VHH binders against Protein FAN (NSMAF). Designs and how they scored, part 7

Target 1, 98 residues: Protein FAN (NSMAF), of Homo sapiens (Human) (q92636r189to286)
Amino acid sequence: NISEKLHMECKAEMVTPLVTNPGHVCITDTNLYFQPLNGYPKPVVQITLQDVRRIYKRRHGLMPLGLEVFCTEDDLCSDIYLKFYEPQDRDDLYFYIA
Below, E stands for the ipSAE of ESMFold2; O stands for the ipSAE of OpenDDE; V2 stands for 0.75 times the mean of E and O plus 0.25 times the DockQ between their complexes.

## First folded at step 4 (VHH; framework vhh_7pa5_2)

Design g4 (from b6 with S57Y D105Y; at its last look DockQ between E and O 0.26; V2 from the best seeds 0.00; counts 0 for: pae E 12.8 > 2)
Fold by ESMFold2, look of step 4:
Structure g4 (fold): chain B 98 residues (1-98), chain A 122 residues (1-122)
Amino acid sequence: as target 1 above (98 residues)
Amino acid sequence: QVQLVESGGGMVQPGGSLRLSCAASGFTFSSYAMSWVRRAPGKGPEWVSTISGSGDYTSYADSVKGRFTISRDNAKNTLYLQMNSLKPEDTALYYCARETPPYWYESGMDVWGQGTQVTVSS
């Protein structure tokens, strides 16, 4: 019953140590969601924006396509790593989180 | 071993078309996103296009959007770039590249081909 305002959505890949998983990203005023097409690791990955502690723009390939999000102060492992197909989508999502 | 080999380059008139191929060997091709990168004379590398490992997601530099189409055939371990409506500014050495796994992201690409020359001139 609580209304979330959708800010944007786009296609992206969730990057893991061994593979990437294509899917859909959306961001609201309260959450970041990723829905992998193959359902792995789960049907919807959710990150509460208020829990985000650090966020980094990363280069993937020669282009600025990566975004790494940490919900803890531990810098060793990110909670989600997204690779976008378009630089503007990465930068727009960064804007809504930062 | 891991290898990428480009082909299909050549000389073409403005407005013409070319199709580039990149044959991959020595790794599980379908597990990696792949990119095309070009280097024009006297310039640094410019990213052109990227395709996901499955082939379902693609992205393009603004300079080529609508004119170039990236694709892959995972059964043949081959990456393609269809280039239409070619312009003189598309003249470059074109490389295919394999995207790095996520935790060594900083350089973005870990395997490169030798390149294939594309020349667009009158």
Scores: ipSAE 0.000, ipTM 0.207, lowest interface PAE 12.8, mean pLDDT 80
Fold by OpenDDE, look of step 4:
Structure g4 (fold): chain B 98 residues (1-98), chain A 122 residues (1-122)
Amino acid sequence: as target 1 above (98 residues)
Amino acid sequence: QVQLVESGGGMVQPGGSLRLSCAASGFTFSSYAMSWVRRAPGKGPEWVSTISGSGDYTSYADSVKGRFTISRDNAKNTLYLQMNSLKPEDTALYYCARETPPYWYESGMDVWGQGTQVTVSS
């Protein structure tokens, strides 16, 4: 949607228990996007912000760099877990989603 | 009795290597993500590295990437940290810690060892 208002962009990693993928995060007034550098699992992961039900700031090690986003209320697994390189990026993204 | 016991620390010159071990007991080791944390004199704790229960995923602090390698042997209930190209700023007491379930991405480390001292100096 070319009419989306961009809020922020930053580098981040999408993290699973099996693999982590570095990429780029973009958040607009409508969607959260993650674009992995290697195009896996898909070229762009998209989450509609209206579908977000829960969002949690997570510690990665002892660092405040994690963000867990859930689009369902009853699932135990997150739809996406992002690890940021800068705490401010994590907090800023949280601000735009929460 | 849940317990973690670190070993392998010592004194090395800059550029040297050490391999730390952490022996776990009293719990199902392979079910937990494990981490290394260090505390330098006069500083707060610093996260170093984490490895998933199966060992399939590893992560590192930027300060140690490319130099340190975390691994585990679930058959031996042992966590390892291979430290290469050591620097004076790596001097610290190194702890192994168990990540708190159910999510190893969450904020908890509920079991810690006593620590093993690593000193890097010329």
Scores: ipSAE 0.017, ipTM 0.352, lowest interface PAE 6.0, mean pLDDT 88
ESMFold2 (binder alone), look of step 4: mean pLDDT 87; pTM 0.868

Design g5 (from b8 with T50Y S57R L104S; at its last look DockQ between E and O 0.06; V2 from the best seeds 0.00; counts 0 for: pae E 12.4 > 2, placed apart)
Fold by OpenDDE, look of step 4:
Structure g5 (fold): chain B 98 residues (1-98), chain A 124 residues (1-124)
Amino acid sequence: as target 1 above (98 residues)
Amino acid sequence: QVQLVESGGGMVQPGGSLRLSCAASGFTFSSYDMSWVRRAPGKGPEWVSYISTSGGRTSYADSVKGRFTISRDNAKNTLYLQMNSLKPEDTALYYCATGYEPWSEYGSDYFDYWGQGTQVTVSS
């Protein structure tokens, strides 16, 4: 959406129980986007920020690199887990969502 | 063993300043969000300020915005709180704690560890 205001972009991984996909995260004033490099599970994962119900900082191993985003209380399939490469990126994204 | 040791408290007159420090040990300090929390006599704990792991993001309770500044030095495992323009209402025992305030709309980690606190008294 051309009318969206871009807040930040960074590299990240989307972590699922079966696979971890590297890609790019982009957050605007209205949406959170994740674009996996391999186009799986889809070319772009989009989350409307208004649909976010919970967001938690998680440690990935011993590093402060994880974010868990929940969109609904009952649909776990809509939830995403992002692992960042830089703690600053994780913190910044949390800031724009929370 | 996790330790958080606050210092820098004292008695000051209204309008005065104090700088609190929190020395952390026994855990990877840089991996945790940190907060200051205070408890005034007869009141429940009040979240004061938050700082992210990297220090890149901070937040403050409305009651202290513009007067307090939180910072951290991960290399020194130390958390700071610069308190300016102090008011009698700021009188409390001040704790440093791991975590983010739990009253966020989107949720947050709870405070896992607290120090023993340092007393701040603002009185004329």
Scores: ipSAE 0.018, ipTM 0.381, lowest interface PAE 4.4, mean pLDDT 87
Fold by ESMFold2, look of step 4:
Structure g5 (fold): chain B 98 residues (1-98), chain A 124 residues (1-124)
Amino acid sequence: as target 1 above (98 residues)
Amino acid sequence: QVQLVESGGGMVQPGGSLRLSCAASGFTFSSYDMSWVRRAPGKGPEWVSYISTSGGRTSYADSVKGRFTISRDNAKNTLYLQMNSLKPEDTALYYCATGYEPWSEYGSDYFDYWGQGTQVTVSS
């Protein structure tokens, strides 16, 4: 009977080498979820917070709006790269992960 | 808008050479470190090479060291990758990107952007 406690949710874009996909992000006690509005690449992208190994605040287009999350210690490319519309949303989500 | 457009890919035989170009627009190219990244069939993205803003500092993945040379022409807003002694394992879609230096655990403030890629195929 386990349940997750929601910490926050906001709008964001998932950045990939080919496109950016707008969607909804939320973070709970245990998971980070991203739901792209167009369903691509899948209806929900899920990152287990215990698997996170590195996170970085990034500038995106010179704006302090990016967050790059790695679930591996050695890979060059992130498991998810989020671009937020508000710097505070990025910083709040970083706080819940770090 | 920021744009990165790769070109110069193609099919070559093993041992051949290609020179990739990346035309940049919509930002001050000379203010950004640049990288080449590749994606081979059945594998995730792999960092290939890095060059500093002035071109004075470069680095390479072990798999390409000694065979590939990164360079830039800041007057032409163009990044280059000279690829010599090509092998079948170099077959991939090659992207140019701003920023992203591997091995940094301290937060990086580099701008990250990718092009559409240019296909390199090395077949024997």
Scores: ipSAE 0.000, ipTM 0.116, lowest interface PAE 12.4, mean pLDDT 79
ESMFold2 (binder alone), look of step 4: mean pLDDT 80; pTM 0.804

Design g6 (from b8 with S54K S57R E101D L104T E105D Y106S S108E; at its last look DockQ between E and O 0.02; V2 from the best seeds 0.00; counts 0 for: DP in h3, pae E 13.2 > 2, placed apart)
Fold by ESMFold2, look of step 4:
Structure g6 (fold): chain B 98 residues (1-98), chain A 124 residues (1-124)
Amino acid sequence: as target 1 above (98 residues)
Amino acid sequence: QVQLVESGGGMVQPGGSLRLSCAASGFTFSSYDMSWVRRAPGKGPEWVSTISTKGGRTSYADSVKGRFTISRDNAKNTLYLQMNSLKPEDTALYYCATGYDPWTDSGEDYFDYWGQGTQVTVSS
């Protein structure tokens, strides 16, 4: 893990059914990490990029700020739903995954 | 909280009909274009149909045109999909979603919220 190449990092919010949790996103050549400021649900949420099965750009409140990432083909609930503060950050992260 | 609850799925023979419903709550339903999407086994989501906020515009994927009819009742916060002349290829998990507007030049499929889905199985 110490040899992963960082591609980008930015601030974003993780969206859950109850709340949004602001935090820090980074993406490397192998993983997507989200570190929520409040530690919920974990100190670091990690998604291995090779496990990603679906990824979608989303409108959040009709703004192009959302990104949903699924590691399964069958679930309707995403493994992580990120809301970005800037559309370009969402699009850049999408580029590194898709 | 936003909730979308699909119902009306089931097993049906080819040529049969089903009517799906999506009960919406936790947001102003009449302010959003609504869509049906489906996911067949082993495939990613496929957009099926979209209806505008007041129901004046509808759009359909080519694979379902002439067989499926989308509608909404804003007084009941409910989205519907009437599915006629069903084929085995229509077998999928169907869910309703907010967002996506095929009438714009956006070019991207956007869904703000998804329901949990209802299974439709068309088999002999």
Scores: ipSAE 0.000, ipTM 0.099, lowest interface PAE 13.2, mean pLDDT 79
Fold by OpenDDE, look of step 4:
Structure g6 (fold): chain B 98 residues (1-98), chain A 124 residues (1-124)
Amino acid sequence: as target 1 above (98 residues)
Amino acid sequence: QVQLVESGGGMVQPGGSLRLSCAASGFTFSSYDMSWVRRAPGKGPEWVSTISTKGGRTSYADSVKGRFTISRDNAKNTLYLQMNSLKPEDTALYYCATGYDPWTDSGEDYFDYWGQGTQVTVSS
């Protein structure tokens, strides 16, 4: 079995128009994972990094805490918006995805 | 209260060098990408360079690539711009600014805060 190389882990929130879920972010050399604390919408959200088409740094309020990841050009439902608690975590994750 | 104070400007001959500094206060300096922007008389603002929060990534306008170097010292809350091989076309008011990310198409492509600027004049 091939093991993924872990790059970083941190706390974050997944933001949707209806709800914001706190959870945990993990990024490896191949995948981005988000594990919501409440298990919604699913226990683990997985994004293959190869499928990432665009990534944008976003302000959340006045703070550089947002990150929007697009996996497809035409399907907005596959996108993920993450809000971090620390700007450093946001930038570090951006570094590994971009 | 956010403050950005630029310094180091002056008058130099073509081919000369200057080193600009920007002293930041009133915010968490290390949490923001920092940029230099310049404005020549009668022209709009022109982005010059950006450096990431940790300084690991830098970007430059084509007009200054190979001549200018951006750097930062987060411990000192200071941004720098080393300008070498200066040209008359580099004459402008140089601003320190926050909030610009040139590495994305439509990300943080704005400047939240600006200083008052430092004048750079390149003339023979």
Scores: ipSAE 0.015, ipTM 0.246, lowest interface PAE 7.0, mean pLDDT 86
ESMFold2 (binder alone), look of step 4: mean pLDDT 79; pTM 0.795

## First folded at step 6 (VHH)

Design k1 (framework vhh_7pa5_2; at its last look DockQ between E and O 0.08; V2 from the best seeds 0.00; counts 0 for: pae E 15.4 > 2, grease 26.3 > 24.2, placed apart)
Fold by OpenDDE, look of step 6:
Structure k1 (fold): chain B 98 residues (1-98), chain A 123 residues (1-123)
Amino acid sequence: as target 1 above (98 residues)
Amino acid sequence: QVQLVESGGGMVQPGGSLRLSCAASGFTFSSYAMSWVRRAPGKGPEWVSDISGSGDYTSYADSVKGRFTISRDNAKNTLYLQMNSLKPEDTALYYCAREVYTGSYDETYFDYWGQGTQVTVSS
């Protein structure tokens, strides 16, 4: 949506049960986007921020690099699991989603 | 009370395999992500792998990717670590640890650890 205001963009990885894909995260005032470099599982993963119900900062290894976003209240499986390369990027994205 | 008990460690030659187990009790096992963490002599702790409560998500340290596989059996309250192609640098005390979310900081951390099981890789 052209009318969306861009808040942040950074490199990250999307973690799925089968594969971890590097890509780019983009968050606007309305949506969270992840674009995997290889276009898998789809060219762009979109989450409407209004649909977000839970968001958790997760450690990756010993580093604060993980982020889980849930669009449901009770599911144990997140709608998107992102691993960042920089802790600040993780925290910044959390800020815009939370 | 929460208890984590590791087992399965031992001595193996390089290239060998081991399967570690962690028996959990005192909490709803499936509600918690679990990790393996190791500590080599003279080194600090190193995160190895983790798995979500449901088992749907796993992650690995770069040093063990492709060689180690984490899994869990929630019906048995057991966490596993299959270690293949073991290297001398994998020698360490291996711990299982429970991950928790903190409501105050929305961050995960380890709140309980087992006593560890020793893995020694040596020719």
Scores: ipSAE 0.043, ipTM 0.473, lowest interface PAE 2.9, mean pLDDT 90
Fold by ESMFold2, look of step 6:
Structure k1 (fold): chain B 98 residues (1-98), chain A 123 residues (1-123)
Amino acid sequence: as target 1 above (98 residues)
Amino acid sequence: QVQLVESGGGMVQPGGSLRLSCAASGFTFSSYAMSWVRRAPGKGPEWVSDISGSGDYTSYADSVKGRFTISRDNAKNTLYLQMNSLKPEDTALYYCAREVYTGSYDETYFDYWGQGTQVTVSS
């Protein structure tokens, strides 16, 4: 039994080509979790931090609110793209990953 | 109090290179994301590139990707834009701008601008 220490949680949106889904993001010692409010595409999206290969702060529109996370070296599709409501939340999450 | 001063513009032939500099003073430079914005004659401003306060992350307009490189030296309070493979379409007045968060989703807001440096690409 290995406990995970919660470092941070906030509200964000997961961005996909067809829709943005508001939800709750949290980060622990080992995982990034996103729980969409509407349960789509699944109840919880999990990214293992050890698998993260690249992470980018992005402009969403012209605002510094985006975070794009890749678990592969492929540059075409991210494993998750988050849009935050506050720039500081984006920057704080970046700090825990990068 | 805040001051941004661009330099390094000039006239070059297509395919040439220029490096722009922006000297910043009057604020904690490393705490702010910075942008380059350009204005072609008779046109509105076009965002070109930005860089995070730390310098760890950059982004570019599609029109300049692969040709332009933004960088910063936080010890010297200086922002740079290396412009390679210049095209006539790159002719513009180039501004250094300090980014500010306003809560507005669709527009980058800049609270301080330099006076600009002219880049002219013509044979």
Scores: ipSAE 0.000, ipTM 0.118, lowest interface PAE 15.4, mean pLDDT 79
ESMFold2 (binder alone), look of step 6: mean pLDDT 85; pTM 0.846

Design k2 (from g3 with A33T T50D S59Y W105S; framework vhh_7pa5_2; at its last look DockQ between E and O 0.06; V2 from the best seeds 0.00; counts 0 for: pae E 20.4 > 2, placed apart)
Fold by ESMFold2, look of step 6:
Structure k2 (fold): chain B 98 residues (1-98), chain A 124 residues (1-124)
Amino acid sequence: as target 1 above (98 residues)
Amino acid sequence: QVQLVESGGGMVQPGGSLRLSCAASGFTFSSYTMSWVRRAPGKGPEWVSDISGSGDYTYYADSVKGRFTISRDNAKNTLYLQMNSLKPEDTALYYCAREVYTGSSYDETYFDYWGQGTQVTVSS
């Protein structure tokens, strides 16, 4: 049963402290999903949009390609860090969330 | 150069079926949500259906639910619309379109590229 409206999707990479995993990101009326190409660490990483507390645009190699999303007030780590291949995709997703 | 080319339209009797195709080129097809939109004579555009880039999520306008099925083949860069149980009110020019989001509301969807359209005519 799909009850969510898909608003956008694009290719991106999920950045973790030790590894970067390419995959697909999408945003619906309720959630942000990231689906790693290799299924690691799990088939789908899910962020409930109502839980988002802070979101930052980040540079990656001086290019405006990074997006860091926090669902907690903790400044030391993010719930997900996405690196996009195209600046417009990062900016579009940021605009929807912020 | 982004290009979208629809085909598969024609004249059918009520209750009949058609399958529309849209050949895409000039962009990474699997990265975009794609839509079917139709324009009936004397009316403005009406959104028909969406499909996510991966094909995992589909959405339909109430007027076509249960009768139309959207699909895509990302290996062939092709979008499809299977149209069953066609009615005279389905008569329209059908376009495939690439979706963009341009507003602060999550309900706001716009299309930045369109095909030329393919005509579907349902009459006795």
Scores: ipSAE 0.000, ipTM 0.080, lowest interface PAE 20.4, mean pLDDT 78
Fold by OpenDDE, look of step 6:
Structure k2 (fold): chain B 98 residues (1-98), chain A 124 residues (1-124)
Amino acid sequence: as target 1 above (98 residues)
Amino acid sequence: QVQLVESGGGMVQPGGSLRLSCAASGFTFSSYTMSWVRRAPGKGPEWVSDISGSGDYTYYADSVKGRFTISRDNAKNTLYLQMNSLKPEDTALYYCAREVYTGSSYDETYFDYWGQGTQVTVSS
């Protein structure tokens, strides 16, 4: 959205137990976007930052590259799990969401 | 049943090269990020590199950047690790591992499957 202020963008993967999709992450002052390169499961995954309830830094592959975002208080399944390629990108995104 | 089988290890002199392979079966290979992890004698596991399911994205540990190249052939369900400019400190048992992601757990996630490993020894 043109009216949104872009905070950061970076490459990342959206990960599920069944599939991992590379894509592009963008975070604005209002939304978190993930655009998978293959358009799956959606051309753009959008999370309104105001809906975020929990966010966790995760290790994956022994590296501090994971980020798990929950838009519910009690659900065990996250709304989005992102794998970054740079720890700094993960931490920066965490900063903007948390 | 998920299976990962590494091959290509061996003994090389410093500065030499090796190409590791990992044959995967029992799952949709292209859907998973795959990693190489190594374990040197007396040390804990060290993450080496990973590659996205599509192969479009790769990441390397600082210790191997510029020397190792990870790749995959999804048609062959095979993961590769090209290792150049090998050093004695690269000596380790090298595992290919499937990265698993919780989505339903609060625990740290590493791998759910990995192979038996292939030995890489760099020595003069």
Scores: ipSAE 0.021, ipTM 0.279, lowest interface PAE 7.0, mean pLDDT 88
ESMFold2 (binder alone), look of step 6: mean pLDDT 83; pTM 0.829

Design k3 (framework vhh_7pa5_2; at its last look DockQ between E and O 0.08; V2 from the best seeds 0.00; counts 0 for: pae E 18.7 > 2, grease 29.8 > 24.2, placed apart)
Fold by ESMFold2, look of step 6:
Structure k3 (fold): chain B 98 residues (1-98), chain A 122 residues (1-122)
Amino acid sequence: as target 1 above (98 residues)
Amino acid sequence: QVQLVESGGGMVQPGGSLRLSCAASGFTFSYYSMSWVRRAPGKGPEWVSTISGSGDYTYYADSVKGRFTISRDNAKNTLYLQMNSLKPEDTALYYCARELYTGYDETYFDYWGQGTQVTVSS
């Protein structure tokens, strides 16, 4: 199929060890996408939902704004860490993945 | 369609060896931890061994530690179990199983093969 059904989109930041990169996240019936505003590290970061192995709700600055997604069972570093501006956006995205 | 097909079972005498294989298809094999699980006559399933997606980490039940070796070849999408020093209590139907991670570090098995019979008797 050449079409994906968009389920949700919102603003978020991708968290890395050195910096957070603001951008847009969306989730479709098959993929999670993050598009950083500055194009770093690439124009679109994509995770196939079927490949997700671990997912954690995280507190970021003591607020329930973080979501950490792993496509591996045993790595210490996540494939993507997202910080949301609104707790409901984080919870909605989690619900769709889980 | 996810498929797991075990082979390599058979009858052996106590102290013998067998090598089980599991051919995987329909998914990206290297992304998943894989396990061997066995079912002895009249008993429920018993976990035997697990290997990480990369192959770097292996885990064994105490009953098989030192005798069994789990391995994988990600280029061939194949999981292996080398079984040495076999005992009558190792007699069971052996299944290849794929781990499912559902969040919060909890894991389950979502796909199983048909099983391959291992019989250890004199």
Scores: ipSAE 0.000, ipTM 0.070, lowest interface PAE 18.7, mean pLDDT 80
Fold by OpenDDE, look of step 6:
Structure k3 (fold): chain B 98 residues (1-98), chain A 122 residues (1-122)
Amino acid sequence: as target 1 above (98 residues)
Amino acid sequence: QVQLVESGGGMVQPGGSLRLSCAASGFTFSYYSMSWVRRAPGKGPEWVSTISGSGDYTYYADSVKGRFTISRDNAKNTLYLQMNSLKPEDTALYYCARELYTGYDETYFDYWGQGTQVTVSS
């Protein structure tokens, strides 16, 4: 949506039980987007921020790079796990979602 | 009111198995990540495992990875911990805990059960 206000974008990985896909994270005033580079599982994963119920900072290994976003059961991706390359990106995204 | 009630603890020999349960009530269970935390005698609380609200994501402490499996049944408002290949060092009081939020490097829990005792001894 072109009318959305962009807050931030950064590189990240989406971690699933089966696969981890690198891509780009984009968060606007209304949505969280993840665009995997390989287009899997879909070209763009979209989460409406209003549907976010919980957000958890997670450690990935020993590094503060993880972010778990829990959404409503109606979403195709009820939960997503994002791994960031920079702790600041993780924290910034947390700020915009929380 | 929020209630968490653990069960399933007991005494087992090393290498044995136990399955813990946590009955939750007083809140929308599926909207919360749930965790198991244990406290061994003379030690502080140790995080064991976490499962996301939907159950899609699970996390484990290195000390239990490969041996413990966390799961949940949101229809039953129940959290589980399957513990296999138990070791004496797993002896502890095991708590079910609801995750409220996480800080930078720490998860905060707002509700805990009373715990269920797990004793691993030959």
Scores: ipSAE 0.018, ipTM 0.368, lowest interface PAE 5.6, mean pLDDT 88
ESMFold2 (binder alone), look of step 6: mean pLDDT 87; pTM 0.871

Design k4 (framework vhh_7z1x_3; at its last look DockQ between E and O 0.10; V2 from the best seeds 0.00; counts 0 for: pae E 13.9 > 2, grease 25.3 > 24.2, placed apart)
Fold by OpenDDE, look of step 6:
Structure k4 (fold): chain B 98 residues (1-98), chain A 123 residues (1-123)
Amino acid sequence: as target 1 above (98 residues)
Amino acid sequence: QVQLVETGGGLVQPGGSLRLSCTASGFTFSSYAMNWVRQAPGKGLEWLSDISGSGEYTSYADSVKGRFTISRDNAKNTLYLQMNSLQPDDTAVYFCAREVYTGSYDETYFDYWGQGTQVTVSS
């Protein structure tokens, strides 16, 4: 959407049960986007921020680099699991979603 | 009370395999993500792998990716670490650790650890 206001963009990885894909995260005032470099599982993963029900900062290894976003109240599987390269990127994204 | 007990460690030759187990008690095992962490002699803690409560998600440190496999049997309250192609630098005490969410939902951390099991890789 052309009318969306960009908040931030950064590199990250999307974690799935089968594979982890590097890509780019973009968050606007209305949506969270992840664009995997290899276009898998799809060219762009989109989450409407209004649909977000839970968000968790997760450690990755021993570092605060993980983020799980849930668009359901009780689902054990997150809608998107992101691993960041920089803790600040993780925290900044959390700020815009939470 | 929460308890985690690691077993399966021992002496193995380079290229060998071991399967570690972590038996959990005192909590609803399937509700918690679990982790393997190791500490080599004279070194700090190194995270190796995690697995979500349901077992749907796993992740690995680059140092063990492709060689180690984490799994769990929630019916047995047991966490596993299959270690293949072991190398001398895999020698360490291996711990399982329970991961929890903070009350504010803004961070996860390890709140309980086992006593560890020694793994020694040597020819």
Scores: ipSAE 0.026, ipTM 0.447, lowest interface PAE 3.1, mean pLDDT 90
Fold by ESMFold2, look of step 6:
Structure k4 (fold): chain B 98 residues (1-98), chain A 123 residues (1-123)
Amino acid sequence: as target 1 above (98 residues)
Amino acid sequence: QVQLVETGGGLVQPGGSLRLSCTASGFTFSSYAMNWVRQAPGKGLEWLSDISGSGEYTSYADSVKGRFTISRDNAKNTLYLQMNSLQPDDTAVYFCAREVYTGSYDETYFDYWGQGTQVTVSS
């Protein structure tokens, strides 16, 4: 188990059908982590970058702030949908995943 | 050969108004959604507003909603931003940008930008 290299971190919101949860996102050379401020649904959401199959830049309210990540080829629901406060943070995160 | 040229920037006192223009050439202007984006000194890019190709649909960032109004005149190939109630933190270089879709699921990006016009709000 090798030490992870942190590439970036920023604030974002995790968007779900029922609620939007603000929190902290970071990306390393192996994982994407989201830590919701309120701990819901769990203290840390982790996505292994090797499992990512599809990733899309999204408009959120017609603003270029959304990022939708799928770890499956065919599912209709994403594994995580992030809304950023700054377009640059979304674009930077996209760069590290792509 | 796509060109976008911003004009109408300048020095204005707090509470004042300016109207920015962006003149487009080299493409079918009415076929593209257009956007305004600004960059304050020492900061990154901030998206402000967009308008559909027909002009029927507009949206705004919360920071400018109620103060700024985007519009277009497709007969003149010109995009506008009416800025009212200007404050010192509106000081920035203002850019117009042409929008393209890259695929399904609402993916977009800006492929052409103007060179910008400076707006300075200071006493």
Scores: ipSAE 0.000, ipTM 0.096, lowest interface PAE 13.9, mean pLDDT 81
ESMFold2 (binder alone), look of step 6: mean pLDDT 87; pTM 0.872

